# VH-VL binders against UPF0166 protein aq_448, part 2

Target 1, 96 residues: UPF0166 protein aq_448, of Aquifex aeolicus (o66756)
Amino acid sequence: MKEVLMRIYSSKEENLEDYINKLFEGGIRGAVVLQGIAGFGKGREFHSEEIEVLSYELPVVIEVVEDREKLLNFLKENRETFKNCYITFERVKVWE
Below, E stands for the ipSAE of ESMFold2; O stands for the ipSAE of OpenDDE; V2 stands for 0.75 times the mean of E and O plus 0.25 times the DockQ between their complexes.

## First folded at step 1 (VH-VL)

Design d07 (framework fv_dalutrafusp)
Fold by ESMFold2-Fast, scan of step 1:
Structure d07 (fold): chain C 96 residues (1-96), chain A 122 residues (1-122), chain B 107 residues (1-107)
Amino acid sequence: as target 1 above (96 residues)
Amino acid sequence: EVQLVQSGAEVKKPGESLKISCKASGYSFTSYWINWVRQMPGKGLEWMGRIDPSDSYTNYAGKFKDQVTISADKSISTAYLQWSSLKASDTAMYYCARHEVTYDSGYYFDYWGQGTLVTVSS
Amino acid sequence: DIQMTQSPSSLSASVGDRVTITCRASQDISNYLNWYQQKPGKAPKLLIYDASNLETGVPSRFSGSGSGTDFTFTISSLQPEDIATYYCQQYSNLPYTFGQGTKVEIK
């Protein structure tokens, strides 16, 4: 059981479909897309979904739980697709 | 001066094993993937696979998976392409070429080896 | 696998002529395309990277353009030393794939 949670941080744009398709084609068991509703990052600018006319894209996070080695191999094979993404890993325990 | 120097021409019979080399100099060997490219006589270029010398991680093109083994020895800045059992269809010029291992740049083969001609005949 | 198709397969032109080669990808590859020159008996040499960037030391008569699926490589004024086969190569997806090559000869 070497499962990790991989988070792929991306802006809300057309590339999201390509990311999901690559994960599916790579045999990853599952991926979930989470939409940020408020936040700020490196630029320190606050974004909120409460804004009726959204001038700025909110961050999107793709979460994957899979074997660590399989995910590292997947990312190396698909480096071009994910090259501009900020990606983090953290250890998780999966309930049997 | 960046150089990739490949081993000399080989003449082999079907069923024989072979290992050819690509020796790098003039740069940080572990900072660049080494790619192997096949060119059959009178034909175009085919990407076979690559290796990251920092951890020996490899990627292969599907048609070459299980046909060849790519390896590297970072202590002598040398990458290898190996066949366990050669076939006549392996007759070709084989090139090594580098590109950066960074995940966000340098995806072009800026330096190539001179090529190793492999001839497999009965 | 992404298929790269070049046209023409070969051409003959005179010194000073403008030469154009095209390359088509079977799917969108953005600008993730390189062009290489291979002279007879020699290893390939990088000329253009990322569709339109000229490699250092390469003459300015060589240029590239395009994005998505359609790409063009141009030699603005053909010189005798430009006799070679030219290849496009995509790096959008593994495996990396090359076009079949375009042979450029002098008339």
Scores: ipSAE 0.005, ipTM 0.618, lowest interface PAE 12.5, mean pLDDT 84

Design d08 (framework fv_dalutrafusp)
Fold by ESMFold2-Fast, scan of step 1:
Structure d08 (fold): chain C 96 residues (1-96), chain A 122 residues (1-122), chain B 107 residues (1-107)
Amino acid sequence: as target 1 above (96 residues)
Amino acid sequence: EVQLVQSGAEVKKPGESLKISCKASGYSFTDYWINWVRQMPGKGLEWMGRIYPGDSDTNYAGKFKDQVTISADKSISTAYLQWSSLKASDTAMYYCARQYEVTVDSYGMDVWGQGTLVTVSS
Amino acid sequence: DIQMTQSPSSLSASVGDRVTITCRASQSISSYLNWYQQKPGKAPKLLIYAASSLQSGVPSRFSGSGSGTDFTFTISSLQPEDIATYYCQQSYDTPYTFGQGTKVEIK
């Protein structure tokens, strides 16, 4: 089985729970959510974190390590949920 | 222009080795799978396997796993299909075709090479 | 392995006719089905992907439909240049598998 690291980029924290629930329901083995501190993306609006975290409009990244084919099939079946996300893949080696 | 250009026709005898090529141009070679498809004379299409040039990951159809080796050379954007010992049953047209798999819309093989005819006879 | 069965194996039709080819998968493949056209002596050409999406540059007379295990490919008004063998192919799981092909000829 060949694993990949999939990163799902979103600037809308309000959708985060739905993304995570879909991944769980799809049988994905695990997901890690990281909150960005500063950045800009599509539309080129600059967002930055104050000393207090402002997750409301800051970039979030969901990282998943899973079999490549399984993730592609998952995304196809949940196309509408993830259609506005910027998604990347990297091949990874899992230490065993 | 995106294209795949395959090496020329080959005429071989049983037991000989052979390596045919598929050269990509006009796109990022390491972002697409290269599939190999066999078509025996008068028969349909048969998927043999594929390679992802970015990391040389391969998938083979079971019947071809021990018959051929698929490889790629990123420095010259070329994929290869190789036999260590040809059989008469390897006589066929061989096609390479690219496929962009990191997409939520399609797994289709959208660009094909022109084919390499391999004839193995004694 | 997923088996793909096409019907019919061959057909003859007149210019302007509606032609339909069917493809059945041995298990559900969702919408991961592609249709290819192969003219004599040429490499296959992708016509339809994701069961129903028309490939860029392909005439609108070609269409596809279906999901799960049963799929159809239609040429709404057959043209002389459409003489070819048509193949379905599943991309749900490796190994990828093709139907046996349907040869379309003009009467």
Scores: ipSAE 0.012, ipTM 0.661, lowest interface PAE 8.6, mean pLDDT 85

Design d09 (framework fv_dalutrafusp)
Fold by ESMFold2-Fast, scan of step 1:
Structure d09 (fold): chain C 96 residues (1-96), chain A 124 residues (1-124), chain B 107 residues (1-107)
Amino acid sequence: as target 1 above (96 residues)
Amino acid sequence: EVQLVQSGAEVKKPGESLKISCKASGYSFTSYWINWVRQMPGKGLEWMGRIDPSDSDTNYAGKFKDQVTISADKSISTAYLQWSSLKASDTAMYYCARLDTYVEWGSGSYFDYWGQGTLVTVSS
Amino acid sequence: DIQMTQSPSSLSASVGDRVTITCRASQSISNYLNWYQQKPGKAPKLLIYAASSLQSGVPSRFSGSGSGTDFTFTISSLQPEDIATYYCQQYDSYPLTFGQGTKVEIK
């Protein structure tokens, strides 16, 4: 088995439940959601006032560790759901 | 420069074991996956499975997972396809083919170089 | 498994003719389809990848098109050296699967 860490980057919290449901339905073993605590949002140059009120959207990241080929097949079967997400893969070694 | 050279034709009886080879040259052996493809006489192509020579990770088509073993020896840049007990239905031409692993992550995925094939005939 | 169906299974045409072969996937595979040529007694050779991209060194008379489930392979002007069996192959999902092949011969 070749395991990878897949990160799904999204700026939209309203889509999170759909992403998680698809991963669950696809037989993925587990997924964890991480929320950015601080960072730069889009439109900061035009909305410099955002620094005063912290009203900009922070990214969320869904992390999954699973077999590489299973994840690629899952994403292809669910292209429409994940079409606008920025997705990265990283080789990982699971400690036995 | 890039070549995949397969072992010669084999004539076997049912129940015998067999191991055929695919020797790579002209490139970094561990940087590309080796796939095995079967072609029964007068029939089309069937993907059997693949190996990543860097760590010997394998993946098989369901039809073949209990029938054959794929292995590789990176010290001599050679991949293998093995049967513990041949059947008459294993009579076929067997090809090895190279897959560029760099394209695995969402671009093209294709067999750019093929071996010349190994004909295996199993008859009583 | 994704099933690939080619049509026709065989055809005969004259030199200079336009030859068209079709390939249908049992489910959508986007553009993740390759076409290979296999001449008698030889290993297959890649002609087209990603449904429509011509492999380097392959004559421009060969072309491919399509997306989703329906794909077409065309030889614009058949030459004697094009006598071969042609295979489509999907790489959308494992296991990788091939069409049954289309045998092209000269009348």
Scores: ipSAE 0.005, ipTM 0.596, lowest interface PAE 9.9, mean pLDDT 83

Design d10 (framework fv_dalutrafusp)
Fold by ESMFold2-Fast, scan of step 1:
Structure d10 (fold): chain C 96 residues (1-96), chain A 123 residues (1-123), chain B 107 residues (1-107)
Amino acid sequence: as target 1 above (96 residues)
Amino acid sequence: EVQLVQSGAEVKKPGESLKISCKASGYSFTNYWINWVRQMPGKGLEWMGRIYPSDSYTNYAGKFKDQVTISADKSISTAYLQWSSLKASDTAMYYCARGETVYISGDYAFDIWGQGTLVTVSS
Amino acid sequence: DIQMTQSPSSLSASVGDRVTITCRASQDISSYLNWYQQKPGKAPKLLIYAASSLQSGVPSRFSGSGSGTDFTFTISSLQPEDIATYYCQQSYSTPWTFGQGTKVEIK
């Protein structure tokens, strides 16, 4: 089977429970939630006062490694749940 | 040898339930999709749905979603196609086929097929 | 759903002839197209995947080409054992859909 890394990007304040529950119900093998610590974007602003997670909103990323076609079908079946998420796919090799 | 062996022919009456099987051997059953394909007498091929045996995740073609149930038993490397209530229009040859995703490109093909199970539903 | 249209529905040719079958998708499917052979009373067999890739163990007289919406399957020199119905299948998106089939017979 061909596997890919799928990343689902959402804001820190969004309720991740729905995303995780849908992935679980959809038979996805596993998901990991990562939280941004620091960064800068289009504005190029970086402030030392904003280093603490509590001092600013940081994106949350849900990472999934799974068969490409399984993920595409999962997303089609759950289109409403994930419609406002920014989703990327990367080809990966799984060591097995 | 990689192969899929299906259960024998069935003759049933409308309203009866039925469960047919597809037993895999020669490969890791949990790592490949099992697809079910219908072929009505004298007609072409119709994809019904598939299952990924590792977690029993299923996808169905829309017209078959409420008509059949696809399941799998990992302990005996067997996939199933089931009807709760057969109709005369279910008379067909049913094939199971292994789905293999080609590395890198993501291409998907049915590389190994079962021999087929003929289901006849008549009054 | 993606609709697959095959032509012709049937053809008769002589041993040694070049046979071509075409398949058209209702939308762009890139190169995600497979070709299967089904002999009378038998299960289908994969011949070509990814539009043009020959499956292991399949004779080199079989070939596929095309991308986007228009695809061609060719038997360069028809043999008696090639008598069968041939089906294209898009593998771009579920539900997987097949063409209607092309029956190839010997004259």
Scores: ipSAE 0.000, ipTM 0.585, lowest interface PAE 17.5, mean pLDDT 82

Design d11 (framework fv_dalutrafusp)
Fold by ESMFold2-Fast, scan of step 1:
Structure d11 (fold): chain C 96 residues (1-96), chain A 123 residues (1-123), chain B 107 residues (1-107)
Amino acid sequence: as target 1 above (96 residues)
Amino acid sequence: EVQLVQSGAEVKKPGESLKISCKASGYSFTSYWINWVRQMPGKGLEWMGRIDPTDSYTNYAGKFKDQVTISADKSISTAYLQWSSLKASDTAMYYCARHTYEVYGDSWYFDLWGQGTLVTVSS
Amino acid sequence: DIQMTQSPSSLSASVGDRVTITCRASQSISSYLNWYQQKPGKAPKLLIYDASNLETGVPSRFSGSGSGTDFTFTISSLQPEDIATYYCQQYDNLPFTFGQGTKVEIK
C-alpha cells in the first residue's frame, strides 16, 4: 500500500466534530487535530490566541496518514462534508 | 494555448518495443492526472491507466497492468506509454487525456484530450 | 469492473428531432458519469459531467440526467454537426469504464 499524509485545513471550528466523526465512520485508522495559534489568510488580518481569546478564525488542521486510494475514495464519498476545506496530500514512509 | 500534443503515428513489428508521448502545455502539468485510453479500429474507448505527475503514482486497469508502463517527466511536462514487446492486438489509436486532482465539490472528467497516436503492429 | 451498457447502439434521426440515448451501469455509481462526443478521426470531447452538468462552451441543446444505475443523454434539436458517436463513462470506481458507444446519423 502507498501511504500519504493528508492535511485538511479549515477555519470552521464548529465543524470539527463532524469532520472527525466522518473520518471515524469511514474506517480511517487515526486522525490528529492541530490548532493554529497565529496566522493570516484572506484579508491578511493577523490573529493570535494570546491576543483574542474569543477568536473563531484561527485555523485548524486535521492530519491523517492512510492508504492513498482509501483516502481518495473517502473524500469522494464525503464531498459535501469537506467542501469548505483546503486539502493537501504528501507521500510519506511509515516506520513500523 | 492549453493543449496535449501526442507523438506521431508508429508502424511496428511484433516483439518490438515502443514508447509514445503526450506533451502538455499552457497549464500546470502537476495539477492534473494524465490518463491513457485505447480505441481499437472500429471499436469503443477503453481506459488503460493514469499517472499523477507530482510523484509518478500510477493506477492501471487490470487488463493492461502487465502489458504497458505509464511514466511522466515533470521537467518537460510529458507523459509516456510504453510497451516492452508489441503484439498485433496492440494495433489501435491511443489517446491521452487529463482530469483534475480535486475531489470535494467537483468531478473527475476528461476535459482535454490529445489528438491521438495511431499504432499499427503487423508482420 | 463496472459494466456500462448504452442503448441504442446506433440511431438515425432528422435535423430538429429530439434524440435520447440511455446508459446503464451494472451497479450504482451515484451521479459519477460523464458523456463524450467523438466525430470520425477526432479525439473525444466532453459534453456533460457528473451526470447533468453542461461543460462550458457546449450548446444548451445537450443535456443529461439520472443517478444510480440509469442515465439519459438528450439532444433537444439535432443539428448536422451532431453526427458522431456518443459515449458514457463512469468514474465511481477504478478502472474507469466506458459504454460501447451510440452512433448518431442523419436520415
Scores: ipSAE 0.000, ipTM 0.597, lowest interface PAE 12.8, mean pLDDT 84

Design d12 (framework fv_dalutrafusp; at its last look DockQ between E and O 0.10; V2 from the best seeds 0.00; counts 0 for: pae E 8.4 > 2, placed apart)
Fold by ESMFold2-Fast, scan of step 1:
Parts: sequence; structure tokens; C-alpha cells
Structure d12 (fold): chain C 96 residues (1-96), chain A 124 residues (1-124), chain B 107 residues (1-107)
Amino acid sequence: as target 1 above (96 residues)
Amino acid sequence: EVQLVQSGAEVKKPGESLKISCKASGYTFTSYWINWVRQMPGKGLEWMGRIYPGDSDTNYAGKFKDQVTISADKSISTAYLQWSSLKASDTAMYYCARDVTYEYGSGDYYFDYWGQGTLVTVSS
Amino acid sequence: DIQMTQSPSSLSASVGDRVTITCRASQSISDYLNWYQQKPGKAPKLLIYAASSLQSGVPSRFSGSGSGTDFTFTISSLQPEDIATYYCQQSYSYPLTFGQGTKVEIK
């Protein structure tokens, strides 16, 4: 019925595989991982990255487009996995 | 302060239409789900459905899907529950309630504020 | 739909008594269980969310525990103003469902 873009923010790459596995197991249609170049998150520590040097402390963003109710139920069922993530939702229109 | 104020009591006959309201204040109306809950005389609570006022997205409990329509007018921060044709079995107290579904976190999925209720009596 | 069953349906106790109410879900709901209090003629009021978290402004004599399918709500020392019907609610999956309620009265 209504689709949203969910972004899961994390400053650690070490949890990335677990996040993606949970999304896959939950039947989510797709997920894309993006990495920031510079920024700071909840801890307010500023981080920067040169293109050729990867920092595990830079923000990692997982983007998902899915039905809103399905995502909310997925997050409830996987609360322990995602409870330390900053998560946002944005309404999107899917091109037909 | 967060408040949900519902419309006054209604007395109707079977077959008549009815629309009751729930006016929100003290928060961003378009950012929280509004739920409707029925309580028949002397009985417990039944969840009927919900609406997200920002885009009018709705979810209904199966029992109520074909019986009522939930809507909202974000320009006046008001949610509505509507019947096209009332039945005697619709006699009940109806409550609206806000939930915190979009705030992710342990225990943040609950009805934190409730309206005072609207009593609907349907009799021939 | 997830079915919620409360026990007992009603109870009578004396002021100062410890009162316990149980709630059972037809399937595991983790800790997504809320407790509401409804006094006669009034709207329900949230007391406990996430099975054990006390809502701000609610007296500490109210507590909750449990996970999975079995949950308990306790009033450690019943006060006259606690006379009400108490409902559990699962918030794990939609449609949201309530228990049938437990009426608490004074002997």
C-alpha cells in the first residue's frame, strides 16, 4: 500500500553483514549499502576519509524501499539487532 | 500538552450514516498514527484500525474493514471514523488514541494518549 | 491474529494486598506487551509498556514482567484509587489485540 525509504545509519562496518543477513531473512525486497566520505553521528565525533583510505568509523547507510507496515514489523521482530542504529523513514513514489 | 478531543455523544437509528471526530493538538499531527478502539457496553477493548494523517494511509482490523471508514483532515488536525449505514450492534464507546510507532526503540510502540471517548447509541 | 488471554477475569482484594494479573499470548511476542488501566467512565491510561517499563508519572507500586508468551502485572500494595479494569495489549504485530480485561474490586 505505501512504500517508504528506510535508512539505517551505523558508524561501524563490523555489524554490516549481520544487518544485511537479517534484512534478507526477513524477506525484504532489496537493500543498498552506501558509505559516507565525512561526517559525524550520535557521538558527535567528526570523521573524514580520503578516497583511497577506508575508515571503519565513517557512517554506513543501508537503504531499503519497502512497504511501511512490513518494515515496522521487521524492526519489531529484530529489535535487538537494530536497537543501536539511527533509523529514518521517508515516503517515496515508485515509478511505474 | 498533547490532547485528543473527541466529538459528543450520538443517538442514531439503524441505516443512518454517522461521522465522529478526534481533534489533535500539542504535537505534529502528521507524524503519528491515530488509532480507533471500540468498547461495547460492559465489554473489553477492540482495535478497529489506524490512520497516518501525513498521507492518509490506513490499516484496518479484518472485522472492521467493510464496516467503517477512517479518514483525516491534516489542515485541522482531525481524524474521523465513519459509518455509511449503522447497525444496532455498532452501539459502543469509541476511543481515538495516538501511538509512537515511528519512534524506533525498545517499548516505544504503545498508545500514549487517548481521547475521552464518543458514545454512539443505535436503536430503533 | 494474536489472541491475548487474561486471568483472572475478576478479583476482589483488600487495601494493601499484593495483586497479580496474568496475560498469555497465543504466540511469542517478545516483550511487546503493554498494560492499561481503565476506571469506570474514563478512557484507558497507559501504565506499562515493553512488558516492564513504567510510564512516566505512574506510581512505582505498578510493575510488569515476562517475555515470550507469559506476562504478569503486579500491584504491590493495592490502594483504593487502583479499583479499575486492567487490560494487556500486544504491540508485536498488527492487528493489535487486547486481553479481555481483569476487573479489580475491593472486598
Scores: ipSAE 0.011, ipTM 0.620, lowest interface PAE 9.2, mean pLDDT 83
Fold by OpenDDE, look of step 2:
Structure d12 (fold): chain C 96 residues (1-96), chain A 124 residues (1-124), chain B 107 residues (1-107)
Amino acid sequence: as target 1 above (96 residues)
Amino acid sequence: EVQLVQSGAEVKKPGESLKISCKASGYTFTSYWINWVRQMPGKGLEWMGRIYPGDSDTNYAGKFKDQVTISADKSISTAYLQWSSLKASDTAMYYCARDVTYEYGSGDYYFDYWGQGTLVTVSS
Amino acid sequence: DIQMTQSPSSLSASVGDRVTITCRASQSISDYLNWYQQKPGKAPKLLIYAASSLQSGVPSRFSGSGSGTDFTFTISSLQPEDIATYYCQQSYSYPLTFGQGTKVEIK
């Protein structure tokens, strides 16, 4: 197996639950959701706790370590769900 | 089991039209790009273009743009490569291949499954 | 377009020999490089992807290395069934391009 670290960049919004559910239902081995305190995305909109007290749109990064092919297949099967996300892949070596 | 099965060999004359097929099975057809690759007799591999059956998005290599048309019928999990007017120089083996890619991924994708190829012979 | 240049164009080696094929890209392609095997009269088969990742089911005697512009494909111990033409292919940018191929024969 060739594992990679996949990062899904999004925001703390209603879609987050869908993302996690899809990862779980897709048999992905694990996922961690990290919340940022500030950032900006593709829309060039800045998000922070100070600015968005009631928006629930803080930066969020979902990290997944999984087989590359499995992740690619997963994303293809779920293109509509993740179509507006910024996704990166990084090769990793898993210690076990 | 993933399979790509291409249509049979074709013998044509210059000026004739042709449409060859690549039928996919064993996976979700609409979720993977299908590529076409040309191999002229005794020569190497040439990427021609690709189609995403999910939305029929297509990309062509420059030298094949407007020379061929790539299409797909998702109702029967089949991709097509067609010529409106064949030339002798179109004589070659044509392969379809599935790639593992995602538009928002790293871009490091590859062709993991190939059809058996379709030999097209064009001669007067 | 990115040009891929393989070396050599052909080689002949004995069973058990170490075989090395090189592929050079006209510009940096990171590790977006794949290796395919095409046996006579057959469709190409993926052996290596992402420069050094072995495709599932492929014998461990096959390997790949490199990054940027220079890549190497290796057969650690050539077997009779390895008679084929091998191609590198970049997936860094479109249009996708292949090397011209390396024909490997047994002495």
Scores: ipSAE 0.017, ipTM 0.700, lowest interface PAE 7.4, mean pLDDT 89
Fold by ESMFold2, look of step 2:
Structure d12 (fold): chain C 96 residues (1-96), chain A 124 residues (1-124), chain B 107 residues (1-107)
Amino acid sequence: as target 1 above (96 residues)
Amino acid sequence: EVQLVQSGAEVKKPGESLKISCKASGYTFTSYWINWVRQMPGKGLEWMGRIYPGDSDTNYAGKFKDQVTISADKSISTAYLQWSSLKASDTAMYYCARDVTYEYGSGDYYFDYWGQGTLVTVSS
Amino acid sequence: DIQMTQSPSSLSASVGDRVTITCRASQSISDYLNWYQQKPGKAPKLLIYAASSLQSGVPSRFSGSGSGTDFTFTISSLQPEDIATYYCQQSYSYPLTFGQGTKVEIK
């Protein structure tokens, strides 16, 4: 088995509830949403907590630690949901 | 410019060992999976397994698990398919193919570049 | 394992004819379906990926469609150089599997 940390880079504008629901329904053992303070990505427009009118666009990262093949299969099964997401994987060692 | 060049045809007897090669060029060898595909005479295509040369991660189709060994030598950009004891039923054409699969990410899993094939004939 | 069934097993058509090959998966594979062409004595060549996306350098007379379990591959106007065996291949789950192939001939 190979465990990986999957990060899904998103924003609240991308309907995070749907992403979390898909992860839960797909049998993923857990997910954590981390809220970014500032950042930019697609389009290179800067987003920050100090930009009050755009606060709903604050960057978030959804982190999942799971078996690599399970996550790849999950993404295949939910391709339409996640096809435009920026997603990275890193090898991790899980305690126990 | 991407190329996969396979080793030449082999004629062997049952029980002999064999290691065939697939040399890659024109791209970063350690960043793409290499797959092996068998085609028995007059038959269709069968996926055997794959290797990620960057860390030697391998996957095998169940029927080929423990029947062959897939390996790679990243210092010479070469993947290998190996038998310790050939059977007559191993007579086939063997292809290597590059998979458009990103390291640790999802992809469409299609084979955009193929080697020319290595014919292996095993007969008494 | 996901079984891929092509139809027909072989066909014969005239130059200029529209040729259609179907591929059925034993379970839904979304659009994770590829089409390859294999000419006699040659390695397979990718034509279509993701059910409908044309690979670079492939003539526009080739096309694909479908999603889920039923897929089609079309040659809009058959040319003499299109004599080959065509394979569908699912890329949805391991082991990756191919259809049994469809041999296309000129009559």
Scores: ipSAE 0.012, ipTM 0.646, lowest interface PAE 8.4, mean pLDDT 84
ESMFold2 (binder alone), look of step 2: mean pLDDT 92; pTM 0.937

Design d13 (framework fv_dalutrafusp)
Fold by ESMFold2-Fast, scan of step 1:
Structure d13 (fold): chain C 96 residues (1-96), chain A 122 residues (1-122), chain B 107 residues (1-107)
Amino acid sequence: as target 1 above (96 residues)
Amino acid sequence: EVQLVQSGAEVKKPGESLKISCKASGYSFTSYWINWVRQMPGKGLEWMGRIYPGDSDTNYAGKFKDQVTISADKSISTAYLQWSSLKASDTAMYYCARLTYVFGSGSYYDYWGQGTLVTVSS
Amino acid sequence: DIQMTQSPSSLSASVGDRVTITCRASQSISSYLNWYQQKPGKAPKLLIYAASSLQSGVPSRFSGSGSGTDFTFTISSLQPEDIATYYCQQSYSWPYTFGQGTKVEIK
């Protein structure tokens, strides 16, 4: 039984509560939402109009610590909800 | 003022292709999901799918996944709903709607297009 | 998917009457419920969001209440312009599903 830190990245704030509610319904012990201050990624381009108006979207991150297999099964059961999300897993040790 | 203006009514035969439009104005088109909702004659509202124009991310209801294609053109602030081969069962009023979001209150459709009536008959 | 069931399917009332429509979710949706009004031949219009929050510009005779699985929508004093079909919608979890609608007519 191994625990991992799962991070769900999204620039679409309107999806946050859907993600959180699905995690709650899936029996996940807890989730924390963090908002990014600034960010960029591969393949992003700025047009002159966008630069002039200084309009941009900031990433939000949902962090979950849970058993790895439980999270994999959860994501498989909720594939459409988390479609196209950037999701990472990192092995962690939890002090109980 | 925020507006969603849809293309005009269509009369088609089974097997024909069709692309209807929803033109947005008065807000940042790339920052809001556009949703498509079907209403069969005399029936209720059913959600078909949505697109986020900023990155062309889409979600479809299972029933509609292989029946329609949703797309958007950022340069003219227009979303599209498209059929490659229409069926008589596609006869319905089609609405586009903007999804807005308020943290703690959730999501809702604050603005709707006027609707596009699609009639498919032989 | 979360199923939404409305009752009644239709009702007739007199001008000035209190009208109540109910909506039941197949599972708890907390307070993530919206109410829309659709007048004949028109697109739907948002009236209530988050179960009880009145949308800007909507008359105060419209109200909503409830949480969990059971929700109510009330028109405190029915007016002629309120003839419409009313729909609930859950926004707790995608896909956001609608109830089947309640048709309100004046007798």
Scores: ipSAE 0.013, ipTM 0.692, lowest interface PAE 8.5, mean pLDDT 84

Design d14 (framework fv_dalutrafusp)
Fold by ESMFold2-Fast, scan of step 1:
Parts: sequence; structure tokens; C-alpha cells
Structure d14 (fold): chain C 96 residues (1-96), chain A 123 residues (1-123), chain B 107 residues (1-107)
Amino acid sequence: as target 1 above (96 residues)
Amino acid sequence: EVQLVQSGAEVKKPGESLKISCKASGYSFTSYWINWVRQMPGKGLEWMGRIDPSDSYTNYAGKFKDQVTISADKSISTAYLQWSSLKASDTAMYYCARHPYTFVSGSKAFDIWGQGTLVTVSS
Amino acid sequence: DIQMTQSPSSLSASVGDRVTITCRASQSISNYLNWYQQKPGKAPKLLIYAASSLQSGVPSRFSGSGSGTDFTFTISSLQPEDIATYYCQQYYSYPLTFGQGTKVEIK
């Protein structure tokens, strides 16, 4: 019950490989990258792409499921790397 | 006016303890890391470590981890660098510098520096 | 630890010259690189952050470029007040590390 889903929101062009490397180096057990294909943000500008063609303008989300305290300590240790990211947490139940 | 003001020059003997300060004003002290940087006479800049004043969390360069202690008192917006036992090799100029902490804002570097504290350790 | 190596260690140039300094990281640091100017007896001053972003109030003759491991700092037209030592610094991960510095002098 102490597990959380952390989502790191960023541009695909904006240091994605560095974020993944830091998570790996920090002993996080797994991370998954998701690419947005449509949406609009703070300016209410609509962004969309064809299934075969993805735009660098669309957001990238890195999803991590891990112990909450471990993630908070990880983010604290890596403040410089992630300070340009929008980060959210939500409680999750891990099945088995 | 955003500024970091450091304590005055110190002259010490080997084996003595010392604590120098870096007082912040004009900004939210708990929203920025405070970094300590050493510059030995005629040499370049060496990062020693940093503190998050909001909870006193610290990171150190390995070379300095067992040589110095970094602390902060958020009630008076002051960060500290201290030695339990000084060595002649600690003779240097010491600077503090701020670095923003946030999960959303653009990455700024050490944009504000203290004026430096000269520490001289001699027998 | 990430090692930062600057080249050259020192240079002499004339007023109006284009000056270029390079900085190399021992591993990829993306764009997490700053450039500082330090004049004798003074604290360092931030000139460039995030590899290429000019700090507010800094003259436009200063610029930075690069990403990953190789970075360049340029003064497009050297002025007398630019004599100083220049340092690169990575802030990709702690320990934060500086280059050894490049001393810029006027001929």
C-alpha cells in the first residue's frame, strides 16, 4: 500500500535518455515511457499526429511504480536532473 | 535585492575548529540549494557539496564528505560550512552559491554567489 | 565522478578577436552545463546556463553551444573587461564538477 505511480511529464527531446539513466542508476526497478499522440496543454493548443508519424511537440510520460519513500529520496538526490519536469504521484495497489 | 553575504576572513592553526556562514536575503531561502565551492590559492574551483535548507538534506563530493559538515538554519536564512579539525591544506577561498530547486521551472545555474571567505590555516 | 576538461588552459588574444574555449565531459551530461567568468579577487559570475542560454544582463558577445560531451564557449569580439578565467561546470549529477579553467589575457 506504500507503492505509488509516479509520472514524469516532459518533452521527448528534453533529456529523456538522461531521465531513464538516472532512474536506473538510482536502483528503481522499472520505468516505462509513453508518447502522447493527441492533446492540448496550458495554451489550449491542439496537438495531434498520424498513427505512423509522431511529433516531438507531443508530451512524453515516464511511469514508475515504486515505494513512495524510495521515490522521494531518489528525486531529492536528483533534483538537478528532474527540476524541469512536471511530476505527479498517485496511490496504486500492486497485484501479487 | 537578492544576495548572499559571507562571514569575514579567518586565520587559524591546524587542529582548530571553524564554522563560516553564508546569509541569504531578498528571496525564498528554502526554494534554493546552497552550494559550497573551494578555491585553493592559484587553483581552480572545486564543488564541495550542497544543502537543501527546507529539510537540511545534504550532498557532498566524496573528497569532502569526511572533512566538512554543511548545515543551515532556515529561521535566519543562513547556511554554514564547518571543520572539526583544520589542516594547512584547507587554506583557500570558500564561496557559497544558490541553485534553484523545483520540479517545474527551467534550469538556472549558480546565478548568485557570496563574496567569498578567505580561510588561512598555518602553524 | 564526471570529469570536465577545458582547452586551452590559457590564451592571449587582441581586443576585437573572436575567442573560443572548449569543454569536454567524460560522459554525456545532455545540456546541463554552465559557463562562469571569474576576475582576479572576485567571485565567479554566471554567463551561460543550460549550455546555450545567456544569463540576463550578460553582453550578447558571449555565447555557448553543444550537448552531450562536447561544448564550446565563444566571445565574438574580445573587450578589455573580458580578461578573466572562464570555467565550465556540469550540474547533471552530484558531485557537481568544474573544468580546470581557461585564463584569457590580452596581448
Scores: ipSAE 0.005, ipTM 0.599, lowest interface PAE 12.4, mean pLDDT 82

